# VH-VL binders against Serine/arginine-rich splicing factor 11 (SRSF11), part 12

Target 1, 81 residues: Serine/arginine-rich splicing factor 11 (SRSF11), of Homo sapiens (Human) (q05519r33to113)
Amino acid sequence: EVIQVTNVSPSASSEQMRTLFGFLGKIDELRLFPPDDSPLPVSSRVCFVKFHDPDSAVVAQHLTNTVFVDRALIVVPYAEG
Key: E = the ipSAE of ESMFold2; O = the ipSAE of OpenDDE; V2 = 0.75 times the mean of E and O plus 0.25 times the DockQ between their complexes.

## First folded at step 8 (VH-VL; framework fv_canakinumab)

Design n5 (from m5 with heavy chain I31S Q100V, light chain S93N; at its last look DockQ between E and O 0.64; V2 from the best seeds 0.00; counts 0 for: pae E 8.9 > 2)
Fold by OpenDDE, look of step 8:
Structure n5 (fold): chain C 81 residues (1-81), chain A 118 residues (1-118), chain B 107 residues (1-107)
Amino acid sequence: as target 1 above (81 residues)
Amino acid sequence: QVQLVESGGGVVQPGRSLRLSCAASGFTFSSYAMNWVRQAPGKGLEWVAIISFRGSNKYYADSVKGRFTISRDNSKNTLYLQMNGLRAEDTAVYYCAKDVYLSGFDYWGQGTLVTVSS
Amino acid sequence: EIVLTQSPDFQSVTPKEKVTITCRASQSIGSWLHWYQQKPDQSPKLLIKYASRSISGVPSRFSGSGSGTDFTLTINSLEAEDAAAYYCHQYYNYPWTFGPGTKVDIK
């Protein structure tokens, strides 16, 4: 039920990520790195999303190669531990 | 080509209900969030509601919360707007609008007119 | 909610002239602002996304700029078919909101 999203635009906040992946299902947890208040410029971010419904995580992987803001997302399942 | 066709508009009295439909074609309906946007006669655009891909998440403008319900049937490629407790200020052309991953609404229907009048 | 304002409310412009429409947000929204064109008796059409990004099929005379709270839509040489209402739209936070619109007429 957890996915890893890479190639996330620095222009996307955690709230935009939550909004986007919220389109797929209910989200239990979302973390974006570096965080929104990072003092240093970043070229790309990584997002972890835990969905309430495991099926949402499967659907989310279909967003791979979808252009979000200015670049194509890469969405893969993330194994905890 | 993408096509969105609204229906269900008409003239109703205040307090009554109406259900709008939007028939979608030309794209994978279940892969996009869908919106309703309305426009009162001679006025600007007002976002009404959004529904997620599978309908699990919904958000509404404060002006319609508790009265309107957005829903979808992906097996029928159809978006719905159930409007209860209609008010005069709900009078508007109602558009269904396709989301593109927060990059705006790239396709709009021609709209259906809802007139609420005594 | 995020309130968008636009200026001016109305413009009457001679063809080939430059048109500038401004949109201001009540708080910073980065580049999460889109522009729509609505011609008379037609549905709105997405014109510019993310403040300055072009949309396929939109003439190059249309451009957008700005970030944060102040945004501008520019038509560098107005054509007769550009007579329309133009709306800015924030896609930053719920509820989604539109500007009040700017009507552009042709002299």
Scores: ipSAE 0.639, ipTM 0.921, lowest interface PAE 0.8, mean pLDDT 95
Fold by ESMFold2, look of step 8:
Structure n5 (fold): chain C 81 residues (1-81), chain A 118 residues (1-118), chain B 107 residues (1-107)
Amino acid sequence: as target 1 above (81 residues)
Amino acid sequence: QVQLVESGGGVVQPGRSLRLSCAASGFTFSSYAMNWVRQAPGKGLEWVAIISFRGSNKYYADSVKGRFTISRDNSKNTLYLQMNGLRAEDTAVYYCAKDVYLSGFDYWGQGTLVTVSS
Amino acid sequence: EIVLTQSPDFQSVTPKEKVTITCRASQSIGSWLHWYQQKPDQSPKLLIKYASRSISGVPSRFSGSGSGTDFTLTINSLEAEDAAAYYCHQYYNYPWTFGPGTKVDIK
C-alpha cells in the first residue's frame, strides 16, 4: 500500500515523483517532504507513496538503487500499524 | 543478454491497419515500462507511446493518439502496437525500447519498417 | 508539448578536436534530459542520462551539462568511431520529445 522513498534529490518535484511511481500503479496519495515550495535548504527529501493496489508497493522495491535526478533512491515498504 | 525483436512491419496503403510485435528476452519483462519510438527515413527520432509494467497506464504522442494502441502480454514477454488509420506520415522504422524508470531507454530493438504509400 | 531544438544540425570535425552540441527546451525541464548516440545503420544507444550522469561502458570523453532550458553534450577529443547522430530527449512531461538531431562526421 505505502512505500517510503528516501535519498530523493532536493531538486525532485512531487510531479516528477508521481510520474515515476505512476508507472508502477495507480497512486492514491503522494507526499514529498519538504514540499515543492519549501524555502528550506536540505540535502535530501523523503517521499511517501500510497498505491491503490498493494502489489504495486511490492514491485516498487525494484526502484531501490535507481538513480533519479542525481542520486540513487532507497525504496522500502512503510508499515503503519 | 537483453534482446528486443520487432516484427509486423510492411507496405500498406493509407487508411489500413498493421499490428507490430516486440519479443523480449534476457530480462524480467513484467518489471519495466516499454516504449515505441519511430524514425522516418532520413529523419530524427519521434517518441510514439509508453505502457506501464502492468499495462494499466498508457500515454501517446499527439500525432498518433486515437489511432494507435499500445499493449502488452506479460505471459508471452511481448509488446504490441496496433496502428489503425495509417497515413503517409506514419512511414518509419519502429523501435521498441526498454524504459529504466524514466532514466532513459537502455535497450532498443533493431526496428521494423512500416511504409504507408499509395 | 515541450519542443527541443539542437544546434548545429551538422558538423564535420577533425579527429582529436572538441565537439559541442547544444539542446534547448521550450520550457524548463530541470535535469530531465537524456542524450542518445545513433551510429549509421544502428539503433540508438543511451549516452548520458539526467543531463550529466554517465552510463557504464560510455567513454569518459563524453560529458553532459546544463539544467533548465539549455543543455550541452561535449566530446572532449573526437574519435573516428564517434561519427554518428546525437539526439537529446526530454523526460519531464508527456509527450516525451526528442530533439531533431545533430550529425557529426569526421573530416
Scores: ipSAE 0.009, ipTM 0.681, lowest interface PAE 8.9, mean pLDDT 86
ESMFold2 (binder alone), look of step 8: mean pLDDT 93; pTM 0.940

Design n6 (from m5 with heavy chain I31T, light chain Y94W W96Y; at its last look DockQ between E and O 0.89; V2 from the best seeds 0.00; counts 0 for: pae E 4.5 > 2)
Fold by ESMFold2, look of step 8:
Structure n6 (fold): chain C 81 residues (1-81), chain A 118 residues (1-118), chain B 107 residues (1-107)
Amino acid sequence: as target 1 above (81 residues)
Amino acid sequence: QVQLVESGGGVVQPGRSLRLSCAASGFTFSTYAMNWVRQAPGKGLEWVAIISFRGSNKYYADSVKGRFTISRDNSKNTLYLQMNGLRAEDTAVYYCAKDQYLSGFDYWGQGTLVTVSS
Amino acid sequence: EIVLTQSPDFQSVTPKEKVTITCRASQSIGSWLHWYQQKPDQSPKLLIKYASRSISGVPSRFSGSGSGTDFTLTINSLEAEDAAAYYCHQYYSWPYTFGPGTKVDIK
């Protein structure tokens, strides 16, 4: 089970995202776009998180509208079709 | 009304153990990471440990690693710190603190004093 | 680990005057710095988050600024109840660390 997290501050690194979502449970994979080492300036980032336990992905959606750094996160299920 | 209340402090000899408790109320305890922070008398703040929402991830300061164990019981809304092998330098007021999603520790308890002396 | 330093260690200030407290990080931490106030015999209280973000219930005389390695907490008109120790705290990477504190007294 994978979630998509949008409206992520460009100040948030993959380490901070991993710590925040790690509060919910063990993370199998996390990818932040653009990556920490990207040369591109951006106004926001998108993060994908795969939890070991699918229940963690359901609970993580309750972080929608939580202000993280400077803006409210949008957390939704991500379907790989 | 968020409330955190520490207990279990006291005076002990070096090498002994204590278990601290922190009773939480006024919020959904199981959806927040929790921290212990200590302050030696007359000195500054020192972070001790953090535990994730369900207790699956725990991190410790190097000064306590291997001796202290953080734990939680979400059914009782209680955070714990098991302190083994206590040393004089562990003498401090111990605070539990609610982690507001990495935006700081927004609520703190009143603290409980641990004194380790011969 | 990331070391935070604070300056000054101690400051005695006449009421209504401006107080400035600096915090310097040993490496860039972006805006991942929070400020706490601790009054005598009390628990710490979160004062400013993310270097400059206000917190409900904190008087507007408190403000924060800075990013990267250099941060400032400002009390623009000191009140008697502001006599306290002030700590910066980085939440950038493990282990999370506090600055050594700045004590502010009323002159």
Scores: ipSAE 0.152, ipTM 0.791, lowest interface PAE 4.5, mean pLDDT 89
Fold by OpenDDE, look of step 8:
Structure n6 (fold): chain C 81 residues (1-81), chain A 118 residues (1-118), chain B 107 residues (1-107)
Amino acid sequence: as target 1 above (81 residues)
Amino acid sequence: QVQLVESGGGVVQPGRSLRLSCAASGFTFSTYAMNWVRQAPGKGLEWVAIISFRGSNKYYADSVKGRFTISRDNSKNTLYLQMNGLRAEDTAVYYCAKDQYLSGFDYWGQGTLVTVSS
Amino acid sequence: EIVLTQSPDFQSVTPKEKVTITCRASQSIGSWLHWYQQKPDQSPKLLIKYASRSISGVPSRFSGSGSGTDFTLTINSLEAEDAAAYYCHQYYSWPYTFGPGTKVDIK
């Protein structure tokens, strides 16, 4: 039910990430690191998405290698704990 | 090749309903959000609605909220637009437009004309 | 909603001349802006994405620039086939909105 998305463009906001992955299903929680208001420039960001439906997390993994903004996303399941 | 073919347009009186369809082929339909965009005669483009991959999320322009319903049948590779309470200002060519993961609408149909007149 | 404006509304241009079209957003949208080309009696075509990113199959004479609130579409050396309407489009927030369009004719 939780995925980790790496290679996220610094130009993508948490809202865009929520929109993108929200298209796959209901999102219970989404966290983007560094956050949108981070004062330090970064080359890449990491996003964690918790889907309400576990099936959505499975589908989300198929977005691996999908170009978003300026780079290919890497979507993998994330084990909590 | 990607192909989008709209149908269902025609002439209707104000207050009536119409249902548009968009038949999609040439790509995995169920893995892309789909849009409706309309264009009044001699006017610019107006985004109408978007529907997510599985249809769980929908967004509408204020001008059509409460009157139009976007839906999809992924088993038929078909996008729909149910238009109720049609108004003269709804007169337009309606385009089916494929979303490419927030990177714009990379494919468009040829459109279907809807004319609302008394 | 985010309102997009374009300038100019219309321009008639001699072939081989440079064409500049501007799009302004009512608030900052970063680079979340696309450009479309619509030739007469045709469907719109995606021309530029993310303000400045090229689209496969689009001639290199087309380019985009800008971020925040001010964007520019440039046609370097206009061709006769470039006669069309051009629209900017924001996808920063709901609802999606288009600019009013700029019509480019050939002299």
Scores: ipSAE 0.428, ipTM 0.890, lowest interface PAE 1.1, mean pLDDT 95
ESMFold2 (binder alone), look of step 8: mean pLDDT 93; pTM 0.940

## First folded at step 9 (VH-VL; framework fv_canakinumab)

Design p1 (from n4 with light chain G30S S31T; at its last look DockQ between E and O 0.89; V2 from the best seeds 0.00; counts 0 for: pae E 3.0 > 2)
Fold by ESMFold2, look of step 9:
Structure p1 (fold): chain C 81 residues (1-81), chain A 118 residues (1-118), chain B 107 residues (1-107)
Amino acid sequence: as target 1 above (81 residues)
Amino acid sequence: QVQLVESGGGVVQPGRSLRLSCAASGFTFSDYAMNWVRQAPGKGLEWVAIISFRGSNKYYADSVKGRFTISRDNSKNTLYLQMNGLRAEDTAVYYCAKDQYLSGFDYWGQGTLVTVSS
Amino acid sequence: EIVLTQSPDFQSVTPKEKVTITCRASQSISTWLHWYQQKPDQSPKLLIKYASRSISGVPSRFSGSGSGTDFTLTINSLEAEDAAAYYCHQYYRYPWTFGPGTKVDIK
C-alpha cells in the first residue's frame, strides 16, 4: 500500500524519510520529489512510500498533522496505477 | 509526565548475559521509536540501538551487533536490551531514550550501571 | 559511519563571557545535528535541534548554527549553572553518532 506524504521540509532527504516512515514498518519503495541530488530550490517536498505490510500504511496516516522538522505532514492514501 | 526508568544493571563476569528493562509512562509508548545509549565511566555518549514503533525495524551500533538484541512489549510499555557475550568494554551506564520523530532524544531515563569485570 | 569531532576538549570560562564549541562531521549531514547538555551526575538533556532550532525551556543564551560539516554551539553570556559537558549528535544516517564532548567549567 502506497501513501502520499506532502508538506515535507526541503531539509529532509530520502534517508530521513526512510528513517521516519521506517518507524512504521518495512518499506518496499520510497520516492522523494524532487530527488536528493536535485539542485532545484523548493519550499516543500512530496514523498511516496510503499510499505511491505499494508497495516503500516494505515497506521502511517495517523502521522497527519505531526510536526516534522518545521511543518506538519499530510499523509494520505495514494493510488499509483 | 514522561518517565523512563531503567533496571536490570549489575556486576557480571565477561561472557555472561544481562537483560535491561526500561519502564515507560506518561506518553503513548507505541507511537515512538526508542533508543539505548550508553556511557562508559568518565567517557562520552555512545548510541547502542534503536527499535521502531512496532518492533519491526531494529538497528545496532557495530560494537554490539550480534551480541545485543533490542526489543519492546507495547502492552507493558517496556523497552528491553538483551546483552549476551558481555565484555569489559561494555561497562557503562545504559540509558533508554525517547526518539522525538528525528528531532533528538527528548526524554532520557536515569540510567542503570552495568559493570563487566572478572 | 559518520564521525563527529568537537573542539575544544575543555574550556574554563569567566562568568558572563561567551563560549563557543565546534562540532565537525566527516561528511555532510545537512542540518541533521542536535546538541545535548549533561550536567555532573545527570542524564543528558536536549538543548538545540536541527543545528539551530530552539527548544522550549532552554535559555535564549544558547544558540546553534551551521550546516553541512561545520557546526557551532554558542553560550552568549555564561552562567554558573552552564558548567556541563556538551555533545553534538548526528541524525543523518545510521549508525547515530555523538561527538566526544566538550567540558565547560566556570572560573
Scores: ipSAE 0.377, ipTM 0.853, lowest interface PAE 3.0, mean pLDDT 91
Fold by OpenDDE, look of step 9:
Structure p1 (fold): chain C 81 residues (1-81), chain A 118 residues (1-118), chain B 107 residues (1-107)
Amino acid sequence: as target 1 above (81 residues)
Amino acid sequence: QVQLVESGGGVVQPGRSLRLSCAASGFTFSDYAMNWVRQAPGKGLEWVAIISFRGSNKYYADSVKGRFTISRDNSKNTLYLQMNGLRAEDTAVYYCAKDQYLSGFDYWGQGTLVTVSS
Amino acid sequence: EIVLTQSPDFQSVTPKEKVTITCRASQSISTWLHWYQQKPDQSPKLLIKYASRSISGVPSRFSGSGSGTDFTLTINSLEAEDAAAYYCHQYYRYPWTFGPGTKVDIK
């Protein structure tokens, strides 16, 4: 039910990520690293999304290689400890 | 090539209902959110509604919320707009518009005219 | 909702002249601003995405710039076929909203 999204554009905010993946289903939790208020410039960000419905997480993996803003996303399942 | 073809428009009296359809082809329909956008005669563009990839999430403009329902049948590659309680101000050309993952509406149909008149 | 305004509302321009259209948002929308072209009796066409990114098939004379609240669409050298209405569109927050449009005519 949790996915990891890498190669996220620095121009993408947590709100945009929530909107994009919210298209696939209800989101229980979303974390973007570094956060929107981070003072450190980065070339890429990482997003973790916990879906309410596990099926949404499966569908989300199909967004791999989808260009979002300026680069192709990589979406994989994330195993929680 | 991508093609979107709207249908179902016509003349209807206020308070009545109308159902629009949009037939999609040339792309994997179920991989994209879809939108309705309308344009009153001689006026600008107004976003109406969006539906998610599989239809589980929907958002509406305040002007149509509670009256319009957006839906889709991915097995038929078709987008719908059920319009209830139609008002004169709903008179417009209604466009089907394909979403491209928040990068704008990259394809539009030719539109179908809805006229609400007494 | 986020309100978009455009300037000017109408512009009559001689071919080969430069055209500048401004779009302003009521609040910061980063670069989540797209431009559309709508020629007479036609459907809108996506022209620029994310404020400044080119669309395949769109002539290079079209360009966009800006971020935050102020955005600009530029036609470097106007062609007769560029007579159309131009709309900015924010994709930052629901409800999605369009600018009122700018009509460009050819002298």
Scores: ipSAE 0.132, ipTM 0.833, lowest interface PAE 2.4, mean pLDDT 93
ESMFold2 (binder alone), look of step 9: mean pLDDT 93; pTM 0.943

Design p2 (from n4 with heavy chain Y101W; at its last look DockQ between E and O 0.61; V2 from the best seeds 0.00; counts 0 for: pae E 7.9 > 2)
Fold by ESMFold2, look of step 9:
Structure p2 (fold): chain C 81 residues (1-81), chain A 118 residues (1-118), chain B 107 residues (1-107)
Amino acid sequence: as target 1 above (81 residues)
Amino acid sequence: QVQLVESGGGVVQPGRSLRLSCAASGFTFSDYAMNWVRQAPGKGLEWVAIISFRGSNKYYADSVKGRFTISRDNSKNTLYLQMNGLRAEDTAVYYCAKDQWLSGFDYWGQGTLVTVSS
Amino acid sequence: EIVLTQSPDFQSVTPKEKVTITCRASQSIGSWLHWYQQKPDQSPKLLIKYASRSISGVPSRFSGSGSGTDFTLTINSLEAEDAAAYYCHQYYRYPWTFGPGTKVDIK
């Protein structure tokens, strides 16, 4: 249902993340932490993406180890009961 | 060996329709977004449209929105562009291009020429 | 939409000399810019990604630099096979846009 994307560059915007993961399928919801407008300096960000089609979440793991901006993304299913 | 081969170009009168095809081979077609890019004779490149892996998301240049429809059939490894209401300004070589996940268009076809004239 | 401009439109360059091509974006695009080479009667070829990242199989004489609104493609020591048109391409926001191109010929 939902993927967790970690090791996201602090310079990546939520719009850019939406464009990247939108290649994989229709996105119902995307949240970037800290958000684009956060004043907090961080060394990395985390992004959660909810796809309309759950199979898109499976395909999204293909992006693990893909360099985006300055570092390799880690894409895993977000699943806790 | 990655290969993209466009077809379906030709000479057509204004207001008519054409359908372009792009046959893909040498890669897992369903893992990549696909683009159409056109180039008028003697001119630069113009992005036309993109379609997501499964076809659920499509985006168009303003110049073609409402007239052109991008589509794909992943079972046939084929990308399509349906062009309706053709105008003289649509005269161009049309390329299909593989999108390497925002890292550029890493493979392009040879192009197919569409000429719109009365 | 984000407009890209390129300078110069055309340059004729003596072999072994340096070529500099600039691309300017109408708003900041960070490093979200690629460069393409198109030789006569050929399809475009990806040359530089993310403004400055090299691509395997592209000669080391090609390099890119810049961020924000101002970007440069450099060819150190031009070779005959480098005669081509060069395009910048932004992928920061839809619609994706290309620069108008710079034609480089051998003098």
Scores: ipSAE 0.009, ipTM 0.711, lowest interface PAE 7.9, mean pLDDT 87
Fold by OpenDDE, look of step 9:
Structure p2 (fold): chain C 81 residues (1-81), chain A 118 residues (1-118), chain B 107 residues (1-107)
Amino acid sequence: as target 1 above (81 residues)
Amino acid sequence: QVQLVESGGGVVQPGRSLRLSCAASGFTFSDYAMNWVRQAPGKGLEWVAIISFRGSNKYYADSVKGRFTISRDNSKNTLYLQMNGLRAEDTAVYYCAKDQWLSGFDYWGQGTLVTVSS
Amino acid sequence: EIVLTQSPDFQSVTPKEKVTITCRASQSIGSWLHWYQQKPDQSPKLLIKYASRSISGVPSRFSGSGSGTDFTLTINSLEAEDAAAYYCHQYYRYPWTFGPGTKVDIK
């Protein structure tokens, strides 16, 4: 029920990511790296989203190649160790 | 070409119900969230509701919460707005508006007029 | 909710003049601010997205700027066809909200 989202725009905040993926289902946890308060600028960010419903994670993978803000997202399942 | 066509508007008395429809074409309907936005005569725009791609999540403006229900049938490429307990202040042109991944509403229908009057 | 205000409410402008419309948010919304144009008896049209990004098919005389709480829509040289109402729109946090609008008329 966890996905990894890469190629996230630096202009996207944790709240925007929560809003976007919240379209797909209830979110239990969301982490964005680097965090919103990071002092160092980056070219892209990585987001981890844990959905309450595993089906939402499957649907989220369909957002791969969808342009968000200024670049195409890459959404893949993430296996928790 | 993207096309959104609203229907179902008309004149209704306060307390009554009305159901609006929006027929979508020219794009993959199930890939986008859809919105209703209304505009009272001579007034500005007011967001009413949004429904997610597959209809699993919905959000409403406080002014319509508990009275309006947004829904969709992706097999028919149609968006709906069930309006119950209509009030005079609900009088407005109701627009169907396509979401584009949080980049605003990139396509709008021509709207359908709802008039609530006793 | 996030409240948007606009200034001015109304503006009557001679063709070829520069038009400036401002939008202010009650709290910081980053760049999650879009602009719409609504001509008389027509549906709204997306004009600018993310505060300053252009929309395909929109004339280059339209531009947007700003971030945080203060935003500006600029029409560099007004054309007669630009007579319309202009609305800012925040897409940062539910509920989505619009500014009250700015009406631009042609002298």
Scores: ipSAE 0.501, ipTM 0.899, lowest interface PAE 1.0, mean pLDDT 95
ESMFold2 (binder alone), look of step 9: mean pLDDT 93; pTM 0.944

Design p3 (from n4 with heavy chain Y101F, light chain G30S; at its last look DockQ between E and O 0.47; V2 from the best seeds 0.00; counts 0 for: pae E 5.3 > 2)
Fold by ESMFold2, look of step 9:
Structure p3 (fold): chain C 81 residues (1-81), chain A 118 residues (1-118), chain B 107 residues (1-107)
Amino acid sequence: as target 1 above (81 residues)
Amino acid sequence: QVQLVESGGGVVQPGRSLRLSCAASGFTFSDYAMNWVRQAPGKGLEWVAIISFRGSNKYYADSVKGRFTISRDNSKNTLYLQMNGLRAEDTAVYYCAKDQFLSGFDYWGQGTLVTVSS
Amino acid sequence: EIVLTQSPDFQSVTPKEKVTITCRASQSISSWLHWYQQKPDQSPKLLIKYASRSISGVPSRFSGSGSGTDFTLTINSLEAEDAAAYYCHQYYRYPWTFGPGTKVDIK
């Protein structure tokens, strides 16, 4: 039900990530690191998405190697704990 | 080769309903969000609606909200637009468009004309 | 709702000359802007993504620039087949909106 998305462009905001992954289904929670308001210069960001329907998390892994903004996403299952 | 083919347009009286279809081929339909965009004769483009990969999330322009319903059947590679309570201002060519992961609409159909007149 | 405006509404241009089309957003949209070309009696075609990123199969004479609220589409040497309407399109937040279009004709 939870995915880890890495290699996320530093230009992508949490709103854009929510829109993209919302194409797959209802999102219960999304967290982007560093947050939108972080002053830190980074080369990439990491996003965690919890879907309402676990099947959305399976389908989301199809976005691996999809270019979003300027680089290919890596989407894998995330185990919390 | 990617193809999108709209159908179901026609002349209809105000207040009536019409359902548009868009047949998709040449790509994995269920991996993409899909949009409807319309263009009144001689006018610019107006986004109408978007539907998520599996149909669980839908968004609409304010001008059609409550009257139009976007849907999809991934087993038939088909996008739909149910248009209820049609008004003269809904007269337009309706395009279906493939959403390239927020990088724009990379493929469009040929469009189908809807004319709402008494 | 984010409103896009375009300038000019219409241009008639001699072949081989440079064409510049501007798009202005009512609030910052960062680089979340795409450009489309619509030739007479045809469907729109994606031309530039993310304000300035090229699309495979689009001639290199087309380029885009800008960020924030001001964006420009440039045709560096106009060809006859470039006669079309050009639309900007924001992907920053719902509802997705288009500019009103700029028509480019050959003199």
Scores: ipSAE 0.083, ipTM 0.781, lowest interface PAE 5.3, mean pLDDT 89
Fold by OpenDDE, look of step 9:
Structure p3 (fold): chain C 81 residues (1-81), chain A 118 residues (1-118), chain B 107 residues (1-107)
Amino acid sequence: as target 1 above (81 residues)
Amino acid sequence: QVQLVESGGGVVQPGRSLRLSCAASGFTFSDYAMNWVRQAPGKGLEWVAIISFRGSNKYYADSVKGRFTISRDNSKNTLYLQMNGLRAEDTAVYYCAKDQFLSGFDYWGQGTLVTVSS
Amino acid sequence: EIVLTQSPDFQSVTPKEKVTITCRASQSISSWLHWYQQKPDQSPKLLIKYASRSISGVPSRFSGSGSGTDFTLTINSLEAEDAAAYYCHQYYRYPWTFGPGTKVDIK
């Protein structure tokens, strides 16, 4: 299942996000926007994480309001359309 | 205030088993991953194992993998370390350490000494 | 595993002097590097997180810097109470590992 993570610190890399959520379970796919190689500075980033185990996605939502690096994350289910 | 209290340490012969406990208080235990870290006498720190806040994921140092098992009972606010096949090199003070969402171990217990000797 | 090294392994310092401790990783760990202080006969204490971020309750004379493979812990004007062992710790990849430690004594 997929989660959407908002209010991600602009200093957090894709690798850091993978490390954080990979602790909760196996990740099938992770996408961070804007990407690490974006030429423009950003104030916040958005991350999509597809977990192999749906239970991991449920657990990940528990990280809402958890400070990561310098921002409180918002983690919600994301319905793929 | 956050408090972590280890217990279960003692003297044991090689090949034997021992079970450590860590009683947690002062915070919502089930919201945080927990770690074991050990320190041999006069030596540095060595990470041993981590367990996720709901116990579904566990990771171990290579030196203890296959011999040690980390577990937790959130209803009792207690962390455990089952140590099987103990070796002399497992002799150390074992610390219970609270994880803070990958931002380091922000609280540590006073530790419990495990001595493995023939 | 990711291997951390520290330099120096020991130093004796006069109070009010500046102390610099280096930690190096065998590969890039971004900013996933934390520092701990362990005073004699005490448990370790988290000192700096994410290479350079301060911890509440830690004196401002402690600071951290670096990213990638090279990191530095600085004590600006050593106090007698700062006599301790200092360890860096990588939280980037399992198995998580500590540096061998740096012991700081007061001269």
Scores: ipSAE 0.077, ipTM 0.818, lowest interface PAE 3.0, mean pLDDT 93
ESMFold2 (binder alone), look of step 9: mean pLDDT 93; pTM 0.942

